# Designs tried in a protein design chat: VH-VL binders against Uncharacterized protein At4g14100. Part 29

Target 1, 181 residues: Uncharacterized protein At4g14100, of Arabidopsis thaliana (Mouse-ear cress) (q67yc9)
Amino acid sequence: DEPVPTPWPHQFHALMFMNYSGDLSMIDLWYDWTNGRNFNIIQEQLGGITYDLEWNNGTSFFYTLDESKSCRSGQLEVGILRPNWLDGAKYLGQQNVSGFLCNVWEKVDFIWYYEDVETKRPVQWIFYTGREAHIMTYEVGAVLEDEKWQAPVYCFNKEKKSLSTKGALSEFKGYKEKAAL
Key: E = the ipSAE of ESMFold2; O = the ipSAE of OpenDDE; V2 = 0.75 times the mean of E and O plus 0.25 times the DockQ between their complexes.

## First folded at step 15 (VH-VL; framework fv_barzolvolimab)

Design u2 (from s5 with heavy chain Y33W I34M; at its last look DockQ between E and O 0.08; V2 from the best seeds 0.00; counts 0 for: pae E 13.7 > 2, placed apart)
Fold by ESMFold2, look of step 15:
Structure u2 (fold): chain C 181 residues (1-181), chain A 125 residues (1-125), chain B 107 residues (1-107)
Amino acid sequence: as target 1 above (181 residues)
Amino acid sequence: QVQLVQSGAEVKKPGASVKLSCKASGYTFTEYWMNWVRQAPGKGLEWIARINPSGGHTYYNEKFKGRATLTADKSTSTAYMQLSSLRSEDTAVYFCARDLKYGRWFSSPGAFDIWGQGTTVTVSS
Amino acid sequence: DIVMTQSPSSLSASVGDRVTITCQASQSVYSYVAWYQQKPGKAPKALIYGASTLQSGVPDRFTGSGSGTDFTLTISSLQPEDFADYFCQQYKNWPYTFGGGTKVEIK
């Protein structure tokens, strides 16, 4: 039998090191399927912090907390990434990655996904665009305090506009829209 | 509608410097990285460097580090490249090229979707 | 530096021919390859990115394929306006590098 990718746990926190040809960032990913919410907190190397907050009803916010008070909000057709989003991935066998023996899958035109054979944790994923996500920590069952899921008030006093598929994990947003998840 | 318009041709002597400009229009200048690429007569393309206009971060091909300097002026939506200590092998057409947009705050994919018309730089004694 | 070896350096073909241009990377670049068309005296124009994704406004007779180290640009039915130079480019890592180019001449 071919191994299948482990569905994402319903709640977890991952710290990710992002690399795009030397352009570096760190992302805290708080995934919370149970409460229908997903939060990326994005620190660009020597740069600002951006907050990317998504709800399963399609309500989405992309904002800063600095003096600019920037916020874009909108309504997407699809909710957050489902736990079994890797369904139908093509198995490519095993590879050693950074000292981890990984099972590797591909979803065509989207992602190569590397999962540790022993622990079943994601080790890295590489998007078709060239962006690499390296999983530094993976804390199954971790939950971010409810107060921190609240978008700032200035997200609600501005005209809403559609969010693009661009952003911290914009490949996932583009994938969700194409897959009609 | 989206376009990059470059400065006019330059003729320089060896040892001089040149500063080329690339004015962007039809899009938000600070949302895209800007690259510089050159093409010597009858030859292929060579990437020189890139700049993020929003933060001013630059990345240089090591071959040009120390001689090339990229800057960007957000108020005029104009990118600049200065190349110093010119040599005859620097004779080329110099292009600015915009990265394909990927995200407002994040790295672009490094492929280029819009190119300027090119500026010819001739270095001769 | 990742070297992109492009072949052939030139070719002559008739209108309607299927034309194939290849690039080989000196190490894996996954799918981080773009293709450009350049007409004499003009700047390059983007055709393909991500090895196989057609740029908006580019005719569907252009296709890209490949991953890892071997990449192909195919023109399924050559048209008179396709006379040009073609370049591949890798964007996996610094410095970004281009193939040496392929000159396509219409007979």
Scores: ipSAE 0.005, ipTM 0.477, lowest interface PAE 13.7, mean pLDDT 84
Fold by OpenDDE, look of step 15:
Order: structure tokens, then C-alpha cells, then sequence
Structure u2 (fold): chain C 181 residues (1-181), chain A 125 residues (1-125), chain B 107 residues (1-107)
């Protein structure tokens, strides 16, 4: 029998090194299926920090905490990734990646998923957009404090604008639709 | 300067295969996805497939699955597209096109910022 | 596949005119839309990406707008070098698809 992807833990923390055509960023990922929320804290190389707060009801916030106090919110048709979102992915075999022997799956139109054979931890994600995520740390069971899951007040006081579909954050939102298939 | 230079025109018979090349220069070849797009005479543009030259990952338009094969040679910074079982309907100008580099907020993957000059493929009996 | 319906297929205009080209997607593509200019015998040239972001080096007389299903390319004041074919593209879903094109001709 072919190996199947390990479902995501209901709660985990990961640091990711992201590369897209040389544009580098680090993502602090907090996944919390139990409480129906997901948080991507994105540090661009020599740039600012963007916060991507996602709720399973489809509400998303994209904001900065700098002086600009930028915030965009929107309602998506889908929530956060379910733990078994890789179900139905095609097994491609084993490959050595970054010194790790990995099982590789392809979810068409979305991602190539590399998982360490021994530890069952994700090693690398290659998105169909060309974005490459390298999993630097993976902490099962880790949870961000509830107080940190709050969008800033200016996200609620400003005129509600449509969520921009431009840029890296919108890309990740688009993945939800693809992963739901 | 960033440039994509494609191979010369091809004339093929139905049922034959053709392999086109696209040589990249002026940038790091492995850092950008490469796409292939064709344009039939007097017609619009049709996306064929894309490849990540770094890892060789590919995605194909279902219309061309089984007939189109993308490869990339990192040592020569050259992308290739082979199209088999050629038909008269395959007569077109074929372009290689680089994905736009993705930046903060206002850049999007999937748009093509650099194009080759195109290669004319004529399929006729 | 997502169908991009582009209109008009052709139009005649004079230098200095405001030109508007539209593209309608069969389903929402958010802002994953690009616009290209193509002159005879040449490869397409990128004008707009992300529906409204101007490609580097492109004159600001070109503007893209829209989200969801309806998109517009506007040339505020047509210049002699702007007579060409124009194409929209969506890149939200596989396969990427293009509009049928618009030929901007001199009146």
C-alpha cells in the first residue's frame, strides 16, 4: 500500500522559510483547528511584518501593526485547512530533500508536499504558484495565547473595504479553495 | 538584460514531434517558473504548461496532457517543450514566458513579464 | 475552464482618445488578471498584473481596474504606439486562460 499523508495535528506551530523567485520571507505559522483559527505572521526580507489572521468561518484579516495601521478584511467561502486536507493527493514516491528522506505527494493545482519518512514531519511545500516553503521548526501541540489572536481595533473601525486579492497573502487564501477539492 | 531566446521555425508533418527550446539569460534561471503559450494564426493565446526549472515540477493544461512534455536544463539555462502527435491545429507561434517575480502585495504569480520572441510551428501534410 | 470574454473584438480610435477594453470572467477570478499588449509579429508585452498593478516601464496612461468577474483596461489618451492587440488573462485557476483579444486600430 502506498503511504498516505499524515493529517495535520489539530494544533501546531511552525516556522517556515519562504522563497519565491528569490524573494524571501519567514512565516510564523500557528495552526489551531480546535479553535477554528489560523495565523500567518509574515516577515519579509528587510521589510515589514504582515499579519494574516484566518478564521474557520471564512473571515480573514490582513493587517500591519506599524504606523500605517493598515487593515483589510474579507469573507471567504472557505475556512482554514482541515487536518486531512491532503486526502486524495497522489503519491509520487520518495525523494531526498534537504538531507531528509521524504514521501512526496501531489495535490493537483495546489501543492507538492514533502514529508519526512521517519518523523512524519513536513519538510518542504512547493506550491503551484512557484512559492517554496521550507519547514524550519515544527511543534506539535503548540498554541498561541488567545490574546494574540485579536485583530487590532482599527480593523473594525475603518470603512470595510473588500479584501485585496493581490500579493502573497491572497495567494494563500486562494490555496484554500484548491485544497478543499 | 533579461531575455528569452527561442529556437527557429519548425515545419512538421502530422503525427510527428517537435521540440522547442527557450534559452534564458540575464537572470537566475532556476528562480522563475517558465510557461509555454501558443497562438494560432489570427487567434488568441492559449496556455500550455509551466515548469519550475529548479525542481522540474510541472503542470499541464489538460488539453495537452500526454502530448506536451516540459523539461529544463539548469546548466544551460534552457527550457524545452516537446509536443508529440502533431496535428494541423497545432500550427501556431509558440512562446516561452517567465512568471512575474513575486513581491510584496501587488505582484502576482501567473502573470508573465518576459516573453520569448516566439517560434513558428507549421504542421502540414 | 474559466472563460474570459473580451470586448470589443476590435475598435477604431484616434490619437488622444480614451479607449476602454473589458474582460468578463465566467466566474470570479478575484484580482488574478493580467493585461498584455501585442504588436504584429511580436510577443505579448505585459501591461498590468493583479488587475490594477502597472508593469514596470509601462506608461501610466494604461490603467487596469476591476475585481471578481468584470475587468477593464483603459488607455486615457491613445498614442500612436498604442495601436495593437490587447489580451486579458486570468491566473486564478488552472488552466490559465486568455480573452479573445481586442484590436485597437487607427480611425
Amino acid sequence: as target 1 above (181 residues)
Amino acid sequence: QVQLVQSGAEVKKPGASVKLSCKASGYTFTEYWMNWVRQAPGKGLEWIARINPSGGHTYYNEKFKGRATLTADKSTSTAYMQLSSLRSEDTAVYFCARDLKYGRWFSSPGAFDIWGQGTTVTVSS
Amino acid sequence: DIVMTQSPSSLSASVGDRVTITCQASQSVYSYVAWYQQKPGKAPKALIYGASTLQSGVPDRFTGSGSGTDFTLTISSLQPEDFADYFCQQYKNWPYTFGGGTKVEIK
Scores: ipSAE 0.017, ipTM 0.614, lowest interface PAE 6.5, mean pLDDT 88
ESMFold2 (binder alone), look of step 15: mean pLDDT 91; pTM 0.935

Design u3 (from s5 with heavy chain K65Q, light chain Y91R; at its last look DockQ between E and O 0.54; V2 from the best seeds 0.69)
Fold by OpenDDE, look of step 15:
Order: structure tokens, then sequence, then C-alpha cells
Structure u3 (fold): chain C 181 residues (1-181), chain A 125 residues (1-125), chain B 107 residues (1-107)
């Protein structure tokens, strides 16, 4: 039988380097299926920090904590990735990637997923969007303190027209549904 | 309202340089890329370059490599494009346009959703 | 560079007509295609992104479809304000490239 991707732990922490068409960022990923939440803290290379807070009920916040106090929030149709979101992916065999022997799966039009054969840790994610994620750390069971999952107060202010997520939300719609296919 | 306002028309001689400005308002300047696109008279659209105002990272169309220089001033929410060694072929309307930087892992790139009004650059002897 | 071949370069149509514009990429660009409308003396206006997602505020008579190399913009029922130039764009590879444009003229 062909190997299947290891389902994501219900809770884990990962640091990643993301290459998006040459733009580099460091992503602090907190996945918490148990509490229905996901957090991407994104440090742009020589730039600012963006916070992508996602709740399984579909609510999302995209904000900064700098002087701009920027926040875009909205309701998505889907929640966070389920632990077994890679189910049904096509096995492509084994490849050496960054010095790791990996099992490789493809979900067409979505992702190439590289998993270390020995440790079952994710090594690399190549998205069809042009994003390449390099998993730097992978800590199973790690949980971010509840207090840190709070979007800032200005995310809840209706008075700021500039905080509309209509444009941003549209770009985020459907990707998880596609992943589930 | 969200808008990009560009500097006025420029008339230059061949070999000269021009520096165009694009002032952003109504949104957080650092959350979007600023692209520069030009359109020669009666012609199509040509992408020149992109800058990330947050960190200053740039990508250039190789066609303009060495001649185009993008900068951004966060304090004034203004992006600049300098084009040197101007040629008659550089005569065009130059647009700045934003596109959203952040998308989730599986998100497709958006469109250039906000454009400046354009700046006419005329290069003539 | 990825070449976006847009067809037709021009077409004449009447109000109420169904209009179809195509764009063919020289290589696969997945769904990373945007469509723009441009009126004389104005900047382009975004219509579609991600090949098929309607830009906010754009009438639903505009639809985008396609993936890989072949893309289509359709106006289901042409309105008077739709007479303009239209451009496709690929967002997959550097440099971003546009189609040559399609002028939709009144018959």
Amino acid sequence: as target 1 above (181 residues)
Amino acid sequence: QVQLVQSGAEVKKPGASVKLSCKASGYTFTEYYINWVRQAPGKGLEWIARINPSGGHTYYNEKFQGRATLTADKSTSTAYMQLSSLRSEDTAVYFCARDLKYGRWFSSPGAFDIWGQGTTVTVSS
Amino acid sequence: DIVMTQSPSSLSASVGDRVTITCQASQSVYSYVAWYQQKPGKAPKALIYGASTLQSGVPDRFTGSGSGTDFTLTISSLQPEDFADYFCQQRKNWPYTFGGGTKVEIK
C-alpha cells in the first residue's frame, strides 16, 4: 500500500520560511484544531508583521499591531484546515528535499506536500500559488496561550471604513474547500 | 476613500530621467504592493515593476532593469518610480496600481484593484 | 516571458448581446488571471481575479472562466457602459504580462 500523509496533530507549533515568488517571510504558525483556531504570524523580510487569525467558525482577522492599527476582518464560508485535509492526495513517491528523504503527495491545483519518511514531520510545502514553505521547526502539542489569540480592539470598531475585508476575503474564499476536494 | 494620486505630466528629452510619484490614501500603505504599469499611445499595458512598501523589496521587468528604480516613503504613503536614460519609446501613460500582499497559502493573487489616474510622460527631442 | 494572446483584438456588438473574449497563455498560469476594463482616458478597472472571481462592485454579467492556458471573459448581456477595452493579465510568473487587449465597440 502507498503511504498516506500523516494527519496534522490537533495542536502544533511550527516556524516556517515562506518564499512567495521571491518575497521571503518567516511565519509563526499555531494550529489548534482542538480549540478551533489557527494563527499565522507573518514577519516580512525587513518589513512589518502581519497577523492572520483564523477561527473555525469562519471568522478571520488580518491585522497589524504597529502605528497603522490596521485590521481587516470578515466571515469566511469555511473554517480552519482539518487535521486530515490531505486525505486523497496522490502519492508521487520519495524524493530527497533539503537533505531529507521525503514522501511526496500532490493535491492537484493545490499543493505538493513533502514529509520526512523517518520522522513523519513536514519538510516542505509547495503551493500551486507559487508559495514555498520550508518547515523550520515542528512542535507537536504546543499551544499558544489563550490571551494571545485575541484580535485587537480596533478590529471590532465598525467606524473605520478602511478596515473592510471585502477585497481580502474574496481572495481567501474557497481555498479550503478546494483543499478538501 | 481609497485612492492613488499620481504626479503631473512630464516632458523630457532623450537621455534624461524622470521621477514619478504615487500617493496612497484611504488605506494602510504597507499592506499592498505598488505596481507600475505603462501604456504607450494606442497600445496595451506593460508591467514595469513592483515594490513592497513595507520592506522595500522590489521586482523589475528585465526590460527595465537598470533604468527603473522604485522607492517608497512610508511616512508620506508615497511610492516613486524613477526612469532614466529616457527614449522616445518611453512615451506613455504611467500608472501606479496596488495589489494585496497578503493571501493565505492557497489564495490566488488578486487583481490590481486600485489604480492611479496615470501620468503622461512624453519623451521628445 | 509568458505571452497572453488575447482574441479578438476588436469586436462589434449591440446592447444585450453576449460577448466573449479569450486569452491564451503560452504556458500554464493555473488560475492566476485577472481581467480589466479600460475606458478612454481612464485607468484600467479590475473585473475578475483568480480567473473566475468577480471583483467587488462589478456586475455579475461579467464572468471569468478557464484554467491552465485558456481563459474567457464573458459579458452575458452587454450594457451601454460596457463598450470599452478589455485586458487579461497573468499573475503567475515574473514579469506580469497582459493580453493585447480587446476593443468592444458598438455595432
Scores: ipSAE 0.677, ipTM 0.884, lowest interface PAE 0.7, mean pLDDT 92
Fold by ESMFold2, look of step 15:
Structure u3 (fold): chain C 181 residues (1-181), chain A 125 residues (1-125), chain B 107 residues (1-107)
Amino acid sequence: as target 1 above (181 residues)
Amino acid sequence: QVQLVQSGAEVKKPGASVKLSCKASGYTFTEYYINWVRQAPGKGLEWIARINPSGGHTYYNEKFQGRATLTADKSTSTAYMQLSSLRSEDTAVYFCARDLKYGRWFSSPGAFDIWGQGTTVTVSS
Amino acid sequence: DIVMTQSPSSLSASVGDRVTITCQASQSVYSYVAWYQQKPGKAPKALIYGASTLQSGVPDRFTGSGSGTDFTLTISSLQPEDFADYFCQQRKNWPYTFGGGTKVEIK
């Protein structure tokens, strides 16, 4: 009798407005389960763009396309979020949030998830880090062109790729925090 | 060779201001926050504030709100903290320290993994 | 502010001893605790984050545990270079706060 969260569509695009204690960003999320890939393109307020590109085989890139040509890459044991990743989440009942009546779930150590009762669309995600994502648009079935999913060549330099180890990825805040997802 | 190199020691009178610098090298400056932390003689650590060098967003411990001002210069990879209206209680070693901004799905924060060597500020009453 | 109550304030130990330092938060900080080592005249050095994840380059004799409000740092076999001050830090709420410190001295 308890409602279940709607599985994510296999492909969608969402525009998110992220607020981290006043540190604002606009995020384009391209989710593509069909091709095993997930892309958060993070535009910081008055700042630069960070590209967070994740593959279902555990390959992870955080890079820029500006003159710094930075890339932080790694190999994680866990792939992208599966469509039913909210299975087993704790249902918290209904809550009116910013004028939307939502079903609310908690995925421990990750997220509070708010889904519109009528439309079944995500409305808000509150990450355990305190980042609040407001879903501004939600386009089921949208796809990003394949060439946009290619990490830049400097993500594959011998120095960065060859030195990637379990301990060397501490800047990702560790495997334990993602493995629970 | 990731490091944060801080400016030299300062001696100030009460009521003055001080501006400390923290120069980053060996990593992409905008990929990390810069935090400022102080340690009074024989005391523990106290977090002051944080800056996002990418857009300049700041967040202050309310104890320092209105007295501390953080800035960052992307062209020189240098963060600054200005502390005004100095009092003898502000005598301390001041550190800058970085922490990573983004993990996968905005995962929980790590430690401050790299610290500057510290700058001693002495305020004579 | 979240208060981090760290104990003991100091302890004396010999090389090879097992040392345990505790830290208690005034409210839940989930697992958002880091541990630091600080030697005289030096900046703190990160040991552990996320309560239990070892920072790169830190020896595995350092172990962190706990969640919620109660956290422990353990040094399984104390080495000469481990005589230092140790601090916990919560990273859940603004302002970030540190424990009062533990001085580990040679017996």
Scores: ipSAE 0.809, ipTM 0.883, lowest interface PAE 0.9, mean pLDDT 89
ESMFold2 (binder alone), look of step 15: mean pLDDT 92; pTM 0.945

Design u4 (from s5 with heavy chain S108N; at its last look DockQ between E and O 0.66; V2 from the best seeds 0.76)
Fold by OpenDDE, look of step 15:
Structure u4 (fold): chain C 181 residues (1-181), chain A 125 residues (1-125), chain B 107 residues (1-107)
Amino acid sequence: as target 1 above (181 residues)
Amino acid sequence: QVQLVQSGAEVKKPGASVKLSCKASGYTFTEYYINWVRQAPGKGLEWIARINPSGGHTYYNEKFKGRATLTADKSTSTAYMQLSSLRSEDTAVYFCARDLKYGRWFSNPGAFDIWGQGTTVTVSS
Amino acid sequence: DIVMTQSPSSLSASVGDRVTITCQASQSVYSYVAWYQQKPGKAPKALIYGASTLQSGVPDRFTGSGSGTDFTLTISSLQPEDFADYFCQQYKNWPYTFGGGTKVEIK
């Protein structure tokens, strides 16, 4: 039988480098299926920090904590990635990637997923968008304290709706729906 | 309202350089890429380059590498494009346009939702 | 470079007509296709992204469809304000490339 992707732990922390055509970022990923939430803290190279806060009920926030106090929020029709989101992915065989022997799966129109054969840790994610994620750390069971999962107050300010762009999140829904297939 | 306002028309001689500006307002400047696209008279659209205003990362169409230089000033929310060694073929309307640089890692920017009004650059001897 | 072949280059139609514009990519671009409307002397206006998602504020008479290499923009019932140029774009691969455009003229 062909190997199957290891389901994501219900809770884990990962640090990754993201490369998008040379545009680099460091992503601090907190996945918390148990509490139905996902957090990407994105440090752009020589740039700012963007916070991508996602709830399994479909509520999403994209905000900054700098002086701009920017926030894009919206309601998506899908939640966070389920632990077994890679089920049904096509096995492509084994490849050596970044010095690791990996099993490789493809989820069509979404991702090539590289998993270390020995440790079952994710090694690399290549998205169909051209983005390449390199998993730098992978800590199973790690959880970010609840207080850190709060979107800033200006994300909820009705008077500042102009700072929120719901329409911009519609693109994310499409891709997430694909991922959920 | 969200808008990109570009600098005025330019008339240049072959071999000269031109620097265009694109001022953003109504949104957080650093949350979107700024792209430059041109349109020669009666022709289609041609993508030139993209800049990430947050860190300054740039990506160029190979056709324009060495001639086009993108910069951005966060303090004024203004993007710039300098095009050197101008040729008659560079005569066109130049647009700046934004696209979301991030949603999630599986999201792809490149759909330009807001455009500047365009700047006409005429290169003639 | 990915070539976006847009057809027709021009068409004549009447108000109320169903209009179809196609764009064929030289290789698969998945759903990374946008459609724009451009009126004379104006900047392009975004209509569709992700091949089939309508931009905010765009009338639902505009629909985008397709994936891979073949894409279609449809105007179900042409309105007077819809007479313009239309362009497709792929943003899957660098460099981003546009179709040659379609001029929708009044019959």
Scores: ipSAE 0.773, ipTM 0.904, lowest interface PAE 0.6, mean pLDDT 92
Fold by ESMFold2, look of step 15:
Structure u4 (fold): chain C 181 residues (1-181), chain A 125 residues (1-125), chain B 107 residues (1-107)
Amino acid sequence: as target 1 above (181 residues)
Amino acid sequence: QVQLVQSGAEVKKPGASVKLSCKASGYTFTEYYINWVRQAPGKGLEWIARINPSGGHTYYNEKFKGRATLTADKSTSTAYMQLSSLRSEDTAVYFCARDLKYGRWFSNPGAFDIWGQGTTVTVSS
Amino acid sequence: DIVMTQSPSSLSASVGDRVTITCQASQSVYSYVAWYQQKPGKAPKALIYGASTLQSGVPDRFTGSGSGTDFTLTISSLQPEDFADYFCQQYKNWPYTFGGGTKVEIK
């Protein structure tokens, strides 16, 4: 009888305002379970843009398109978040957040998730790292054009890929062992 | 080769200011935060502040807020820390150190993986 | 501020010994703990992050474990190059704070 979190739609776009102790960013999240891909486009306040492109086969890219042309690549043992990734989350009851009455769940070692009780849309999620994401727009069914999902050619340099693989793989091992993804 | 190279030793009188530099090479400067940490003689480590070189956002340990000022110059990949109103208790080795900004799902991917060699600041009359 | 209490403050061990160093946080830091090695006159060197993830280039005789408030660093077979100071650090909350250190000496 406890409410269950609404599975993520298979495709959506969300604009997020992220606050990390005053370090602010705007993030375009393109989630595409159908094609096994997830994209965070991170515009830092008065700063640059970081592209975080993730694939269900575990391929992970963090890159820029500015003059630095940087890329960090990795191969992970875990794909993108599945639509029902909140399965098993602990229900914490209801809270009023940003003028919305929300059901609240905790996915241990990861996130607190706030869902509007009326519309079943995400309102906010707070990562265990202290990053707070406020969902500003939520467009169910939105699809980013295929050509926009291609990492730039400089992501495929052997030297950069080797360095990024170790860091990225180590970073996510805890999630794989604790969460059913 | 990824490295942080710091400026040379400084000897200062009480009340003066010092500006330390930390030059990054071998990686994309804006992909990491730069932190400043000090170690007084025979003592442990004390975190001072952090700067995001992308956009210049700073976060200070309250103990140093108002005396420490962090800046970064993206064109030279160099971070700076100015410490004002120096006192003898500010005598220490000052390190810069980096940590990665973004991991998958906005995790904190790691701690300070690369440190500068340290800069000794001596404050005496 | 989160206090990181490290134990022991010093120890003496022989080559080949298993060495364990502990660190306790004054409140939960989840898994956001790192371990560093520091030799005299040198900058700290990262060994472990995320409580248990080995830094690149660090020998696998170093292992970390723990979550919440209680953390350990273990050296499975002490080598002569492992004599140094070791300290933990939490990076969950501002300000970041370090343990007081453990001096490891070869007998």
Scores: ipSAE 0.801, ipTM 0.878, lowest interface PAE 0.9, mean pLDDT 89
ESMFold2 (binder alone), look of step 15: mean pLDDT 91; pTM 0.939

Design u5 (from s5 with heavy chain S107G; at its last look DockQ between E and O 0.63; V2 from the best seeds 0.63)
Fold by ESMFold2, look of step 18:
Structure u5 (fold): chain C 181 residues (1-181), chain A 125 residues (1-125), chain B 107 residues (1-107)
Amino acid sequence: as target 1 above (181 residues)
Amino acid sequence: QVQLVQSGAEVKKPGASVKLSCKASGYTFTEYYINWVRQAPGKGLEWIARINPSGGHTYYNEKFKGRATLTADKSTSTAYMQLSSLRSEDTAVYFCARDLKYGRWFGSPGAFDIWGQGTTVTVSS
Amino acid sequence: DIVMTQSPSSLSASVGDRVTITCQASQSVYSYVAWYQQKPGKAPKALIYGASTLQSGVPDRFTGSGSGTDFTLTISSLQPEDFADYFCQQYKNWPYTFGGGTKVEIK
């Protein structure tokens, strides 16, 4: 009697426009459940690029490729979001968003998730941190070349600008709920 | 060692301006927001504003909008706050503090994990 | 603005005591609450974020709990270095706001 959220495709690419109270960014999301990896490439307006590379074994990197050559690395108890990570989300009914009729779900301490009723594609994600992401493109089956998933060498060397962020990366409780054995 | 080092104490008359600095070291400056927080003598903490050093985007507490101006210089890893039209009630210790911009799926702790030592600003006639 | 109401404003305690400090938000802030310790003439030091996650290097005698509007910081066995001011902070909505503080004093 309630719609169920559509599981994520095992592989896709999305381009997202994100607004955080006027702090704007464009994000390339590469989701690859088949190979156990997830990549958010974050271009800030008039700013730099942050690479958020996550592996299903819990390995996590946040790095830059500019002159700073920085990397935060950590080992987490949880992997990437499973395709069915919305299981158990609270259904909030239907709303029109940007001209799309959407089913809306809430995953507490994580996200309000807007899915187009007709196409079953994501339309908008509002994160509990106050960030609003609009899905601009959604390419099911797209795969990023293996070579581009390799973290830079300075993610593996503590004598460089790499700093540990393990404690900071665990704050996000919704991500922990998706861990599988 | 990760640290934020602030400029020295200031004594000002009402109506003047002050410009405070906050120099970051030991971490990648653009990975964190810089916030400014003040504490009047014997009082609690009051958040003023934050800057994203990457592109320079700022967000101000409405109480200070029009009087506070935040800037950042990536080449020196230094954040600045200018407070204009000073009043006696602006007498306080001013802190800079960082918080992480991104965790997984754009989460962040939101906690200010590293603070500067504080700069005392005294406004008196 | 979200008002953070912190209680008590002060308390006296002995070494070894269990101390509890509460903080109530005027509307739900979910789990986006931090706790700070501040000693005289010093900057605040982060203890807890996300309502219950212990900051690295903070002793495990500090625990945070709560969600929504009601939050608690507990010190399970007070140590001499724990006599200080304590503040809660919400970071769900702009502007970020702090509780009024709790002074923990030597009994």
Scores: ipSAE 0.838, ipTM 0.891, lowest interface PAE 0.8, mean pLDDT 89
Fold by OpenDDE, look of step 17:
Order: C-alpha cells, then structure tokens, then sequence
Structure u5 (fold): chain C 181 residues (1-181), chain A 125 residues (1-125), chain B 107 residues (1-107)
C-alpha cells in the first residue's frame, strides 16, 4: 500500500521560511484546529510584519500593528484547513529534499507536500503558485495564548473600509474548499 | 478611491535613461506588489518587472535585466522604474499595476486589479 | 516563456450578441489566468482573475472559464460599452505573459 499523508496535529506551531521567486519571508504558523483558528505571522525580508488571522467560521483578518493600523477582513465560505486536508492526494514516491528522505504527495493545482519518511514531519511545501515553504521548526501540541488571537480594535471600526476578499484571497477560497471542512 | 497615478510623458534620445513614477493612494502601499507593464504602439502587453514595496525585493523579466531598475518609497507610496540604454524599441506606454500579495500563501497571486493611467515614453533620434 | 495564443485577433459583433474569446497557453497554467478590457488611450481594466472569478464591479455578463491550457472569456450580451480590446494573461510562470489581444468592433 502507498503511504498516506500524516494528518496535521490538532494543535502545532511551525516556523517556516517562505521563498517566492526570491521574495523571502519568515512565517510563524500557529495551527489550532481545536479552537478553530489559524494564525500566520509573516515577517517579510527587510520589510514589515503582516498578521494573517483565520477562523474556522470563515472570518479572516489581514492586519499590521504598526502606525498605519492597516486591516483587511473578509468572510469566506470555508474555514481553516482540516487536519486531514491532504486526504486523496496523489503519492509521487520518495525524494531527498534538503537532506531529508521524504514521501511526496500532490494535490493537483494546489501543492506538492513533502513529509519526512522517518519522523512524519512536514519538510517542504511547494505551492502551485510558486511559493516554496521550508518547515524550519515543527512543534506538536504548541498553543498560542488566547490573548494573542485577537484582531486589533481598528479591524472592527465601521468607519474604516477594511473588507477585502478580492484577488488572491478569493482564489484561495477555491483551494480551501478542497482542503477545509 | 484606490488609484495609481503615473508621471507625465517622456521624450528621450537613444542611449538615454528615463525614470517613471507611480504614486499609489487609497490603499496600504505595502500590501500589494507593483508591476510594470509596457505596450508598444498597436502591440500587446509586456511584463517588465515587479517590486515588493515592503522590503524592496524585485523580480525582473530577463529581457530587461540590467536595464530596468525598480524602486519604491514607502513614505510617499511611490514606485519608480528606471530604464536605461533606451532604444527606439522601448517606445511604448508604460503602466504600473498593483498585484495583491496577501490573501493566503496557499492561494494564487492576484491579477493586476488596479492600473496607472500609463506614461508614454518616446525614444527617437 | 509561456505563450498565450489568443483568438480571434478581431471580431465584429452587434449589441446583444454573445461574444466568445479564447486563449490557449503553450503549457498548463492551471487557473492562473486573468482577463482585461482596454479601451483606446486607457489602461487595461481587470475583468476576471483565477480564470473564472469576476472582479468587483464587473457586470455579470462577463464570464471566464477554463483550466490548464484552454481558457474562454464570454460576454453573454454585448453592450455598447463593451466594444474594446481584450487581453488574457497568465501569471503562473515568470515572466508573466499576455495574449495578443482581441479587438471587439461594432458590426
């Protein structure tokens, strides 16, 4: 039998190095299926920090905490990725990636997923968009304190037009429909 | 009102350089890539390069590497493109266009949803 | 580079007509295709992204379809303001590339 991807732990923390055609960023990922939330804290190289906050009810926030107090929010029809979002992925065999022997799966039009054969840890994610994520740390069971999951008050300001689900976010919705509950 | 406003028309001699500007307003400048696209008279669209205004990272079409230089000033929300060693074939309308970089990393880059009005660059002896 | 072959290069149509424009990629670009409308002396205007998602403010008579290599822009009922040039674009691979354009003219 072909190997199947290891379902995501219900809670974990990962630090990722993201390469998008040389545009580099560090992503602090907090996945919390138990509480129905996902958090990506994105540090761009020599740039700012963007907070990508997702809730399983479909609510999403993109904001900064700098003086600009920028915030975009949206309501999606899907929530966060389910633990078994890779179910049905096509097994492509084993490859050595970054010094790790990995099982490789493909979800068509979405991602190549590389998982270490021995530890079952994710090693690399190559998105069909061209983004390459290198999993630098992977801490199962780690949880961010509840206070850190709050979007800033200006995200809820009615006077500020912050709703945006256009562009890449809308396109991602199509992928999440396949990967989320 | 989201808009990109570009600098005025330019007339240059072959071998000269030109620097175009693209001022963004009505949105958070750092949330979008700025792309530059040109259109020669009666021709199609050609992508030149992209800049991330947040950190300044640039990516160029190989065709323009060495001649095109993108920069961005966050304080003024203005993107710039310098094109050197101009030749007659560079005669075109040059557009800046924004591309959303943040949706989800899982998702696709956005289309160019907002464009500048274009800047005509004429290169002639 | 990925070549986007757009057809037809021009077409004549009347108000109320159904108009179809196609774009074929030299290799699969999945759904990373956008469509733009351009009027004389103006910048392109985004119509569709992700092959089939309508940009905000764009009338419903515009529809995009396709995946992989074959894509279609359809105007269900052509309106007077729709006479313009149309371009497809792929943004899957660098460099981003555009179709050659389609001029929709009044019949």
Amino acid sequence: as target 1 above (181 residues)
Amino acid sequence: QVQLVQSGAEVKKPGASVKLSCKASGYTFTEYYINWVRQAPGKGLEWIARINPSGGHTYYNEKFKGRATLTADKSTSTAYMQLSSLRSEDTAVYFCARDLKYGRWFGSPGAFDIWGQGTTVTVSS
Amino acid sequence: DIVMTQSPSSLSASVGDRVTITCQASQSVYSYVAWYQQKPGKAPKALIYGASTLQSGVPDRFTGSGSGTDFTLTISSLQPEDFADYFCQQYKNWPYTFGGGTKVEIK
Scores: ipSAE 0.826, ipTM 0.919, lowest interface PAE 0.5, mean pLDDT 92
ESMFold2, look of step 15: ipSAE 0.802; ipTM 0.876
ESMFold2 (binder alone), look of step 15: mean pLDDT 91; pTM 0.936
OpenDDE, look of step 15: ipSAE 0.801; ipTM 0.911
ESMFold2, look of step 17: ipSAE 0.809; ipTM 0.880
ESMFold2 (binder alone), look of step 17: mean pLDDT 90; pTM 0.930
ESMFold2 (binder alone), look of step 18: mean pLDDT 90; pTM 0.928
OpenDDE, look of step 18: ipSAE 0.430; ipTM 0.822

